# Designs tried in a protein design chat: VH-VL binders against Peptidoglycan editing factor PgeF (pgeF). Part 10

Target 1, 264 residues: Peptidoglycan editing factor PgeF (pgeF), of Synechocystis sp. (p74606)
Amino acid sequence: MTMGDDLWGWQNINGSPYLTCALLAPWPHAFFTRAFYPQLPEQLITYLDPQGKAFRVKQVHGDVTLTATEIGQTPLAPDSTHPPADGIISDAPHQGVWVASADCTPVLIGDLIGKRVAAIHAGWRGTKARIVPKTIDKFLALGSELKDLRVALGPAIAGEVYQVDPWVALEVGQSVQAVQKLATEEQQWDHLSTMVNPPVLPDAEPEKYRLDVRRINQLQLLELGFAQEQIAVAPHCTFQMEELFFSYRRTHTKEVQWSGIVSY

## First folded at step 16 (VH-VL; from q5 with light chain Y32W)

Design u3
Fold by ESMFold2, last read:
Structure u3 (fold): chain C 264 residues (1-264), chain A 122 residues (1-122), chain B 107 residues (1-107)
Amino acid sequence: as target 1 above (264 residues)
Amino acid sequence: QVQLVESGGGVVQPGRSLRLSCAASGFTFSSYTMNWVRQAPGKGLEWVAIIWYDGSEKYYADSVKGRFTISRDNSKNTLYLQMNGLRAEDTAVYYCARDRGYPEDTNYFDIWGQGTLVTVSS
Amino acid sequence: EIVLTQSPDFQSVTPKEKVTITCRASQSISSWLHWYQQKPDQSPKLLIKYASQSFSGVPSRFSGSGSGTDFTLTINSLEAEDAAAYYCHQSYSLPLTFGPGTKVDIK
């Protein structure tokens, strides 16, 4: 299966668009747009599996992924009706796992053989902490094999517009093991800025850089041994595509879109 | 005892600079986003600046943008406000406040310092 | 920028009477509205979070209501110690903003 724009399809429900990925075709899934606001996963799941149960967490920009069972066993986050985590793995059929985003990367994962699915919220902090590799490790510990996994990195803020301080760009870049192993920070910067499709880009403002968080997550997956055909990266930018997505960087308001995938 | 204590206020002439400090104790300072809020004599509260718990992002009110710099040193449990190019309208009591927002989010302020007075006059 | 307005600017109220303070936002802020009390010569302190949830240790005579653009702080039976300025604060959007305050005095 080819990567790129031909993997991504726009779908429509009652005039409201949402995005799907061909790599995840075996599972009901969606990267919903702002058009579905203010619907929540408990409502949205009915579009994907009318018999499904929605699972979600209080996202804290960390590196924890919980199974659906563990959600019921984990104390709630302060001021929340959900436990703290940034990823969810299904552990039974008809479980919808969901993450919210407004610039951070929503990652959906399916296991072609083991049938479990996951949703991950991967901002730069979770990416620095390697939440996606840690979730892959959890799949493997549950009996999945890496060759059977399919990963879609959904709409997020594009590196071309995501301005960050230098230390953020460097520390997130160091989450790629090939970068971390380089002897000096100067070598690390050079590697991050000169590789093909570089995850770190220059900014016009002095003492600023631009960071492609989706590209960093892709690099982490490739280092784990994923083939490029197992990974799809959405080209869509939540900041630049105002008609379709909320963006915290654009408005600094609370609205989010939801992405989810349902197990069978 | 959870506490925030501001210091560094005083009387200065227009155009000069001051650096305010906010010392935190009794809680894990590095877990919380912090704000500066000011109050001109006899007036209401005005939000000034915010810095995320790890220092990764900083935002300012338009009235101070380009002149004030918020910063933090988590190893010293201290929040700072560098105020340059001070003007008469910057005269106020300056409070630091603990934000209960999750990362990259904003919420209510549950702990406030006692404030430090900055007076800008000729 | 979200502008918060408060009404009234000032109230002089007989002890044990009900006090009602309103806050209006220039656009919807859902329930991201919080109330603070500032007694004379003191720092502000949190009373109500998320429009209607009482903060820990706040007397039950204080309550909040509203959502969207219209919010109310109520003191059901005013006590002498409640003489203070009251501020609403929105945390929905940067820049963060406060209302101009409502001063409540004892008659």
Scores: ipSAE 0.751, ipTM 0.896, lowest interface PAE 1.5, mean pLDDT 95
Fold by ESMFold2, fold request of step 20:
Order: sequence, then structure tokens, then C-alpha cells
Structure u3 (fold): chain C 264 residues (1-264), chain A 122 residues (1-122), chain B 107 residues (1-107)
Amino acid sequence: as target 1 above (264 residues)
Amino acid sequence: QVQLVESGGGVVQPGRSLRLSCAASGFTFSSYTMNWVRQAPGKGLEWVAIIWYDGSEKYYADSVKGRFTISRDNSKNTLYLQMNGLRAEDTAVYYCARDRGYPEDTNYFDIWGQGTLVTVSS
Amino acid sequence: EIVLTQSPDFQSVTPKEKVTITCRASQSISSWLHWYQQKPDQSPKLLIKYASQSFSGVPSRFSGSGSGTDFTLTINSLEAEDAAAYYCHQSYSLPLTFGPGTKVDIK
């Protein structure tokens, strides 16, 4: 049974709300809120799978995704107890894969047949570098089939409030192949601004634009051949929903929320 | 071998402009967020401005906002500070400093330049 | 804006004695607090990162402690070359800020 108009459900643990997505119902998962701060994935996983092991990386706003095995084989990032990456794919049962965010898009992925799950931290830099398509390529290389994948793009800063410089909007937009192939920048701007549900929006400030990073990631997935029904995009804005989420754009402080998914 | 060298300081009248440069060598400049920090004679350190490693965002202390512009040219390994509308209180030694942080993860400053003196007088 | 204060402003200390410098933040900054040494007519040099971690090449007599709002830099046995100004710096939030400094002289 498909629920009529909302794939996104609010859940509660001891008065603390978190978000789940119906497309990922086969896997224990959560987009946690600020209410769970300062709990870390090693604690949070117990709400999802008491026998699960949590896997984390040092996020560097890049395009690298590691398997759980590769995490143990990769040198640690400077000043960190974790290797540098921005995505994790499970490679055994009972592995929880986690990303932190405070405006960047947390992406959770499940493979209905191959059983692998992933978590990706996709800010505008990782989106420009196509971290999500690269992670999908890694699923395929590991034996997954595209039709079996389900993708949830979680709470992030909304396009209607995410002011950026023109070059940022254009370069992130060019990560969409249909845009990149257009002959002129004028055509690229026009396409990004006038397509259905445009990822680039006007801003009242001269020489500024607004960028919907979740929409760009969605477009990248559609171009890979995903059906719209395989992709869920959360409408929640971390900047605007202060009671529920930390936002770096709002406060310029270090606090984050965690999102994770557990393989079975 | 790894170093930062500031230049462009001097004596200037109030209301005038100067542009400071910071030349980087011995490391991959385009991988690092950069800061300007100043120190008035006999006083402490004051953070002035920051620019992300790719130039995507810039932030300023309230005391200089609207008058100073931080910029960088990664092809020339150079950081800049354009200072307009100079005031007596801008008199200071200006340092450039390398930030060890990632975007949204500002951190400690591990390399500092020698400083260049700006004097706003008369 | 996060205000950092330091105490004392100045201390004159006998060689081989212990020096303690305190930095206090106007709100919690977790461990995003760093310490710098500035000798006369020189640029600042990093001593301690993340409140308590010694930077490479820094003598073992320098140590840091604290988290949240209260932080301490300690020089366990002062050497003549340690006469300098010492600054704390928070990298927790923009705008970035420094403490006003503590000058340490040898008696």
C-alpha cells in the first residue's frame, strides 16, 4: 500500500522527533533532528539496531564514498579518528552507515535485492563533483542493479533560501549533463531557471541566485535512469526549521544532526 | 620552504585606499582557506576576514565590513586585501594566515606571514 | 560574536617556575580553542590546538586544558625563550575572535 501524498513520517523516541521515509521502510533508518544532540552514531544506532555497528567518516565536502571494509583500510584524515570521505556503503549485515549535516543534503540509499545501504553527505561541492552518481556507480560495480535502488534526499537548506554567487549556481548546475552539453552559458542559465521545478531561483540581491541542491541531486539521479518513484525528496528546510535542525548558514557554529541507515 | 609573505603596506592618509598581497609558496595554496589578521601597535590580534579555499564565500569583521574586500587568485598563489576608506584605527601590522579547516569547519592557523605595516596618518 | 577574555594581562615569572594563563569564552565553544605564542617583533606561532593538543615541534613544557567556556595554557617550567605574549583563538563560530593576550616576562 502506497500512502496517498506523504512519503515522510515523523517518529518519536522519548519526546525527541526524527524523520523516516517510506521508500526506505525495509531498512532501519532515520534523519535525526537537533533533539538528539549530542548523541553520536555509536549511541544513535541502538535506536535502529541494537546489534548494529556504526560506521563514520571525516567529511571533507568531496566526492569519495568508502565501503565499510575500505574504512578500515584507509588512512585517517588529519586531526581525526576517521578516514576522509563523504559517503559510506555497507558490505555486511548489521552495519549502520552515517553522515552528519547542517544544511548539506543527507542522502540515504537502500538496495532492495543486493541489501547494501549507503549514506552520503552532499553539499554543493560534492554535488558539483557528482558524489551521488559516483556512489551509484560503486553500487553497480558491487553487483547492484539500478532498478532495485531506493533513494531518500533528507532535510537540507531549501533552494528558496540558499543564496549563492552566480558561479556556484552555474558550476553546480553544469553537473547535470543536459545542462553541461548546452553550447552557451546563456542557454545553461535559461535552462536551469525555466525547467519544471527549476534548481536555480532568482534572488532580490543583485548578482545573487538561489540554488536548490536537493533538486540538482534529483536531476542527476533521473539522468542516470532512476524512475521518479525511486527517489524521495524531503521538503524540510534546516535553515527555516530552527526548532528541529541545526543550520550552518543560520548560526555559523559546529553543531550537526545525524542521518543513518542500517543493513540487514 | 613553506611560507607566506605579505606586501603592499605603507603610510597613507585617511580616506585613501591600499591593496595588500600575500604570496604563498611551498604548499598547494588552492587547498587552503585563508585569513587576514591585524595587530595595532602595542595591541592584541584582531581577526579581519576569511575566504574559503575556492573563493566561494567571504566573511568580515564588523569593523571593516563594507570597506575591505578579501580576494584570492589561486593561479598566482596570492591572497589579497583591498582596503578602502582607511581610518586611523586601521593602523596595524597585517598578517595573512593559513586555516587548517574545511568549508564550514574553520580551524587553527598553522602558518603566518611576517606581516606588513599599514599606517593611516594625517 | 564570541568574546574571549584572558587572565592575567601580565605576569613576571622566575625561570623554571610554572605559568598559568586562563582564557574564558562568553559561550560554550566546546574544544575549538587554540593557543598562539608571539615573541617581540615576530609573527604568532601555534602552540596548542583543540584546547589540549600540542602542535608539532612545541616543547613538552607547554600544555593546554579545558573545554566549554574555561581554558588554561600551562608552561610547567618557564625558560628564558618563553618570554612572549600568548593569545587564545576560537574557531567555533564566525566571526573568529582572539583573546586580548597575556604577556609573560622573565624576572
Scores: ipSAE 0.763, ipTM 0.898, lowest interface PAE 1.5, mean pLDDT 94
Fold by OpenDDE, last read:
Structure u3 (fold): chain C 264 residues (1-264), chain A 122 residues (1-122), chain B 107 residues (1-107)
Amino acid sequence: as target 1 above (264 residues)
Amino acid sequence: QVQLVESGGGVVQPGRSLRLSCAASGFTFSSYTMNWVRQAPGKGLEWVAIIWYDGSEKYYADSVKGRFTISRDNSKNTLYLQMNGLRAEDTAVYYCARDRGYPEDTNYFDIWGQGTLVTVSS
Amino acid sequence: EIVLTQSPDFQSVTPKEKVTITCRASQSISSWLHWYQQKPDQSPKLLIKYASQSFSGVPSRFSGSGSGTDFTLTINSLEAEDAAAYYCHQSYSLPLTFGPGTKVDIK
């Protein structure tokens, strides 16, 4: 059972479902489903805020988070329409920030006092690079306080079905500071596999493991000082719920769903 | 300046193994997803395998699954294709091709090697 | 897998004439369709990316169009050097697939 299962609810637009999180209730937000494909943030934002401006980036599975202002100031590469980044933080009202994902973890953040919101694309690479902690640091640098932040980890491929190579599991696991501090890899493996709601699970295939990327992100947040009540983890698996979500691991196609949150 | 050079091709009997190499130069090899594509004599192009830039994911055509293994050594700027259980139908010119997809995407192939011929015959 | 078909299989054309090659996908692939040229005893070369974007160095007589399931490669005025096989390629889904190819000869 994932943290905050009772915090998640389904909404719909003209019969098309999308997911919301009670922790982010103060902000228009949505984890959209495959039903909204191929609509883009520029269209989707109209469902959340008719006055809103949509912001998105060229996702590169990195650890860079840009403010809306920085997005506007970043020179674009030839034939590019968006700057490369994997996180966006708003810096004015009526800014909808968006990330696209299939199996990767979409993260939405709201600041109850500072009023900034964020969307983060956290695949295993971004997670390994600690994109969420780095984004939190940026929030703090901009004047936010940790206690005022609410984080929702949206639909992603579940640990139970996300098969990865051992080195991926270990490297992503080592992004958790408590794991990194362990003296041996054996101890690290043991910790990652035996803790409550372990982020690393065994696989039937030799030399393979199952990785819970959302759990790793949760652990990273907890290490920063977040209370468990500040973090909601969606129980929804993009791989297993075919009727609702796209999954690259399942179909190896390019469809994605968008997750967005709008500042007020 | 950007170049891919395949090697390791030759004549081999059915059931035998062969290992192909593709040496990359003129670009940051570790930043690119790589593919193998083959072409039987007088036939069209057939995608064989793909490997992500960091080797984290590999995918194969059904025709070679379980027999071929794609790998890479980014420190050596080299792509490999281990071919086991070779069959007559594996006879082809094998090309390595650079994929413009990044980091976990598939796009067009902008750079191709000259190819190396693999002939499987008794 | 996504199956690509091409038409025609073969075309013999007089220089300066217009050549049209069609590629059809078994399902929608948006604009994830690319065209390659392969001359005899040479490696394939990228001509068109994303259905309609010319690759660097490609003569202006080459153009691509289409989206979804139907795509077209056009050679506006065929040159003798354009004698080659032309392949469409989809990168929308794994496994990656190519069309069977269209051979263009010069009369």
Scores: ipSAE 0.826, ipTM 0.911, lowest interface PAE 0.6, mean pLDDT 96

Design u3
Fold by OpenDDE, look of step 19:
Structure u3 (fold): chain C 264 residues (1-264), chain A 122 residues (1-122), chain B 107 residues (1-107)
Amino acid sequence: as target 1 above (264 residues)
Amino acid sequence: QVQLVESGGGVVQPGRSLRLSCAASGFTFSSYTMNWVRQAPGKGLEWVAIIWYDGSEKYYADSVKGRFTISRDNSKNTLYLQMNGLRAEDTAVYYCARDRGYPEDTNYFDIWGQGTLVTVSS
Amino acid sequence: EIVLTQSPDFQSVTPKEKVTITCRASQSISSWLHWYQQKPDQSPKLLIKYASQSFSGVPSRFSGSGSGTDFTLTINSLEAEDAAAYYCHQSYSLPLTFGPGTKVDIK
């Protein structure tokens, strides 16, 4: 069992299941499953807040997080309907912020006092770029306090089955400051592989490794000063739980599930 | 001007190897996923292989798996296709094509090279 | 893999006439369908992306429609320069696949 396993629960809408996290109980939120495909945030928002407005972005596996206001102010490319970003922060009540994912880590955040919420798409590239820490910095800049934030890392491909090239594992691992500070790559590999709940594991293939992207995100948050109880990590693997989730690594298709949280 | 230029094609005997190159110019090569697509004489288009912009992922058509290797050198703005164990049915014009999917996605091909002819014959 | 079929295989058309080409997918691919034009001895060129969006520089006489499994490329008024092969392409899943092509000739 991983940290926060007891914080996760299943709900359903008309028999279709979706996942919730107790840390985010104050806010309508959902990690939706494949059962809701192909519904979009504009439809899904009605299940969480009938008065809510849905916000989404063109995800590009980057490190940019936009406020709802910024989304509205961002000029669109001629062939785009949404601005490029991978994170969204609300800035008013009844704003549902959404990210799409298959194997990438969807992150939902709530501020107990400031009332802002966020949705972040954190693949290995975004994680490497420290999109979650950068989003947290944006929360703080907007007046939030770290102690008031609750973070849920949703269903994603588990480290046990996420095979990557060595350079990917190392680069993503180096996004953890404690790892970056180590003098040699050998030391870095050792640390990433031997720490408690290691984010990097060897693979049966000699030039491959298994990478736990959620664990890396968790480590990044802990380095910022988050308490462990402020962070929930879903034990659900999108690759292994095919009955509930889409996985690009499994099927190489365009299907995604949506994760969203609504401010009040 | 955005441009892709293939090279390395020629006549080769079955079982031999050939390496194709695709030189990119006029755009940030390292930002784009790239593809190889081939076309046998008088036939349609067949997707061959794809490589992510940073080389982190590669995928192949079943017809070439285990024989062909797609790679790239972003410092040289060059895409490669190493073709081993060539067969007669590999005879085709080979195109490199830029994918508008980014970064872990695939979409449409908006830029194509002129193609390079590979002929496998005894 | 997703199999794409096209109809017709070939058609000879008088200039100024309307041309309709159909592409059918073996399963739903939403709007992940694109159209290419290939003139003799030339490389393919993108015409339509995402089923119905015209690519930059494409004449207005070209249009695309459809979603799911059935798609259509329409040339509203055929020009002599439109003699070419037309291919649909899906990017919904790997392996990427193309339709067999439709050859349009001018009478």
Scores: ipSAE 0.800, ipTM 0.903, lowest interface PAE 0.6, mean pLDDT 95
Fold by ESMFold2, fold request of step 20:
Structure u3 (fold): chain C 264 residues (1-264), chain A 122 residues (1-122), chain B 107 residues (1-107)
Amino acid sequence: as target 1 above (264 residues)
Amino acid sequence: QVQLVESGGGVVQPGRSLRLSCAASGFTFSSYTMNWVRQAPGKGLEWVAIIWYDGSEKYYADSVKGRFTISRDNSKNTLYLQMNGLRAEDTAVYYCARDRGYPEDTNYFDIWGQGTLVTVSS
Amino acid sequence: EIVLTQSPDFQSVTPKEKVTITCRASQSISSWLHWYQQKPDQSPKLLIKYASQSFSGVPSRFSGSGSGTDFTLTINSLEAEDAAAYYCHQSYSLPLTFGPGTKVDIK
């Protein structure tokens, strides 16, 4: 909540605010707010790179990340004009990669040396399935080195307000290897609830817990060997900051905000 | 081939309980969000409840909150509606319906069961 | 909660003539509006998804249009078997809601 908040800057286009992260300064990027609704990535990219082409997918809360080239080679999702995936990695200059969110974590990644960028949609299901580590594996397979990557976890629903069933909290928590390897569920719960900045919090309602999905994704990255300085975590809560963000948990409506990053 | 079959309806007194079942066949039940929809005699359709494909979240119409509980057993390909504290206005044909929504979303209903009648009468 | 209204409540129509049914939402629902047909003593059947897309196996005489708050179901040449109640349904927001229905009879 306190660490890394000086990395986050509010920007403005014609009175509409959007958020940027200092770790991603080398790349045009944005975590847009609801103020940009109903603009789509094909319009929004002109604010970042008028020369750029926008790439997006049909998000299905899975663990698949496609390259921009693979998007053109992948069959479309049912009832959609886009292929199913939850992450995109660039493979040429001037490609904008985009994800939509309304509580799930938008993750933007830049490679300082390999120049590739990525956008990931990480809800609790994708986090349980380790979409972020799998995307890092894809960077490495393409020749990237872990030390060159910079990761920003954008505005999402905060753990302090994200009520879930116990099995959801536990299964997502088990996606952290240090937790998964503990011998009993009692030990796993204890670890998840007592570590510094715990990803699992108590709820006043019996048989409910609160889950910090951004914190789980951060823990997954740290286990892969990222230094804390390579990871920025936005403190912004989409549920609580109603004037700035849509939240599916708050309204159960279809509106989303877009986050994107452009390769050079 | 693809089929939904409701059961468990009947005549009950006000204040009593019933449990409805919806048996699914011909498709992968655990991949789909499911709904209950009811229709009072001579009236229109009223949405009652929804449960995500994995059971992770459940939502209810205001008219039934606190009295009805939706649940599912994916190992038995069965959807349930536990109906407690039944009232005269709960008299309806109850349908189960398959939702074509992606995870954490809602969409059109492409398959409906034949319905089961619940009559709440003294 | 999003309220759907339908017009008309009831319509008696000569065979082979055009039927128009409207559905109006209390706020914008984009194209998250679907149409169902319910024949007497039957369960509902999906006709149109996403305001304008015909579901598989639905006769071509059925079509839908609209977005936002105003939607139309059209039967361009009524057949005897089309006598039914027609319902709109919004899947945009929880709680999900249906319109009150439009009954279409053959004159």
Scores: ipSAE 0.693, ipTM 0.875, lowest interface PAE 1.9, mean pLDDT 95
Fold by ESMFold2, last read:
Structure u3 (fold): chain C 264 residues (1-264), chain A 122 residues (1-122), chain B 107 residues (1-107)
Amino acid sequence: as target 1 above (264 residues)
Amino acid sequence: QVQLVESGGGVVQPGRSLRLSCAASGFTFSSYTMNWVRQAPGKGLEWVAIIWYDGSEKYYADSVKGRFTISRDNSKNTLYLQMNGLRAEDTAVYYCARDRGYPEDTNYFDIWGQGTLVTVSS
Amino acid sequence: EIVLTQSPDFQSVTPKEKVTITCRASQSISSWLHWYQQKPDQSPKLLIKYASQSFSGVPSRFSGSGSGTDFTLTINSLEAEDAAAYYCHQSYSLPLTFGPGTKVDIK
C-alpha cells in the first residue's frame, strides 16, 4: 500500500461503492462511483446528511467559485437551471456542495476551524486558470486560515493515459509559478519533465505528451504553502477503472459521477 | 447579421486534395465549437468532423479519419477542412455549422452556412 | 456509433392534416435529440432542441416529444411551406449522427 492509500477508504451502500478520504473525516463526504447513476445530488445528499440541502452549479470549465448565497444571486447559465461556475463554498450548516466529473478532477475541501467546505471541478482549463488557488483565496477572504484547510483530489483521468497536444501540457504547466518564472520554454519543459513525480510525461506518438492534472493542482497547493499532510491525492483513474467510473475520454458520452461534501 | 459562408468547393479527380473554408461573421467565433456536415446528392445529412472552440480537440467520422483534417484560425474567424485522398463517395455539399455545446460538450446546431459543392470525378 | 432511423421515409399529406415523424435511436440518448427542416435548395434549419423544446421563431404547429430511444416530430396542421425533408440528430455521443431523413410533400 502507498502513503496515499492509507487515506482512501471504500464504503458501500446497498452494494454500490464510493470513496471517502481520511483528511475529510470531520465532514460527511463522498466521491461517488458510476454505480449511483442516475441519482443526483438532491438524492445523494440523503446518504450524507438527511437534513442537508444540495447546491450545484452549471460547470463551464472556468475559474469561478460561488458561495451558496451567491448561487441564488447569479443569473442562470443558458439552457440551464443553475448559474455558471466550477466551484462552490458553503456559508451555513447543513449545506452539501457538489461537482460532477468524468475525468476532470473533483476537489473537496474542508476548514477544520471555520467549518466551511467546498467542491471544485478542475479540468485542465480550470487548472490552467488556477481555480483551486482562487478558491483558497476565497476561503482566506472569508476568514479561514491556510493551516486549517484539508484538501482531497479525487478520482480523475491519470497522467499515464491523458494524451494532450504540446501547447496544452505547456500552458497548464505554466500555471505553476516556479515554472512560469523560468526564462525559456526549454527550461520549462525540462522542469516539468524531470522533477520528482513529473506532471508531464512522454507519449509514444510524436508531438504528443501526457499530462497529470492532479499533480499540477497538487503543485499549485504546495506553492501556496500547504503542507503535504494537508493534501490527499487519489490514485484512482476514471479512464482505466471502467467498472467504477464514467470517463468522457473513454466513451464520449454524457454520464458523470458526483462528489460532494456537507458542512456542519 | 450572423453568417457562415463556405468556399473552396469544386471538381477534383480521385486521390487529389481540396481545402474548404468557412468564414464566420456577426458573432464571437472563438466562443463556439464548430462542425462540418455533408450531404451527397439526393441523400441525407452526414456528420463529418468537430473542433472545440479553442482547437484543443478534434473528432472525425470513421468514413474520413486519416484523410480529412479540421482546423480553425480564431484570429481570422475561419474554420477549415483539409480533404486529402478524395474519393467518389466524398462528392457532397459541405456545410459548416455552429455548435451550441458548452466546453467539452456537443449540442444542437443553431446556424448553418449555405454549403459548398465538392465533386470527385474522373 | 449510435444509429438513428426515421419513419416513414416519405409522406404525401393533404394540407391542414397532421404529420407524424418518428426517430428511433439504437441506444438511449436521453433527450439529446434535435430536429431540423431542410426545404428544397436550402441549408438545414433547427426546429426542435432537446427532443421537445421549440427553437426561437419556429411556428407553434411544430412540436417534439420523446426521450430515451423513441422520438416524435409532429406538425399539427400542415402548411404548404412545410413541404421539406426532416432530420433527427443526436448530440449525446461522438460520433454525432443524423437520421436518414423523412420527406414530406403536399398531396
Scores: ipSAE 0.700, ipTM 0.881, lowest interface PAE 1.8, mean pLDDT 95

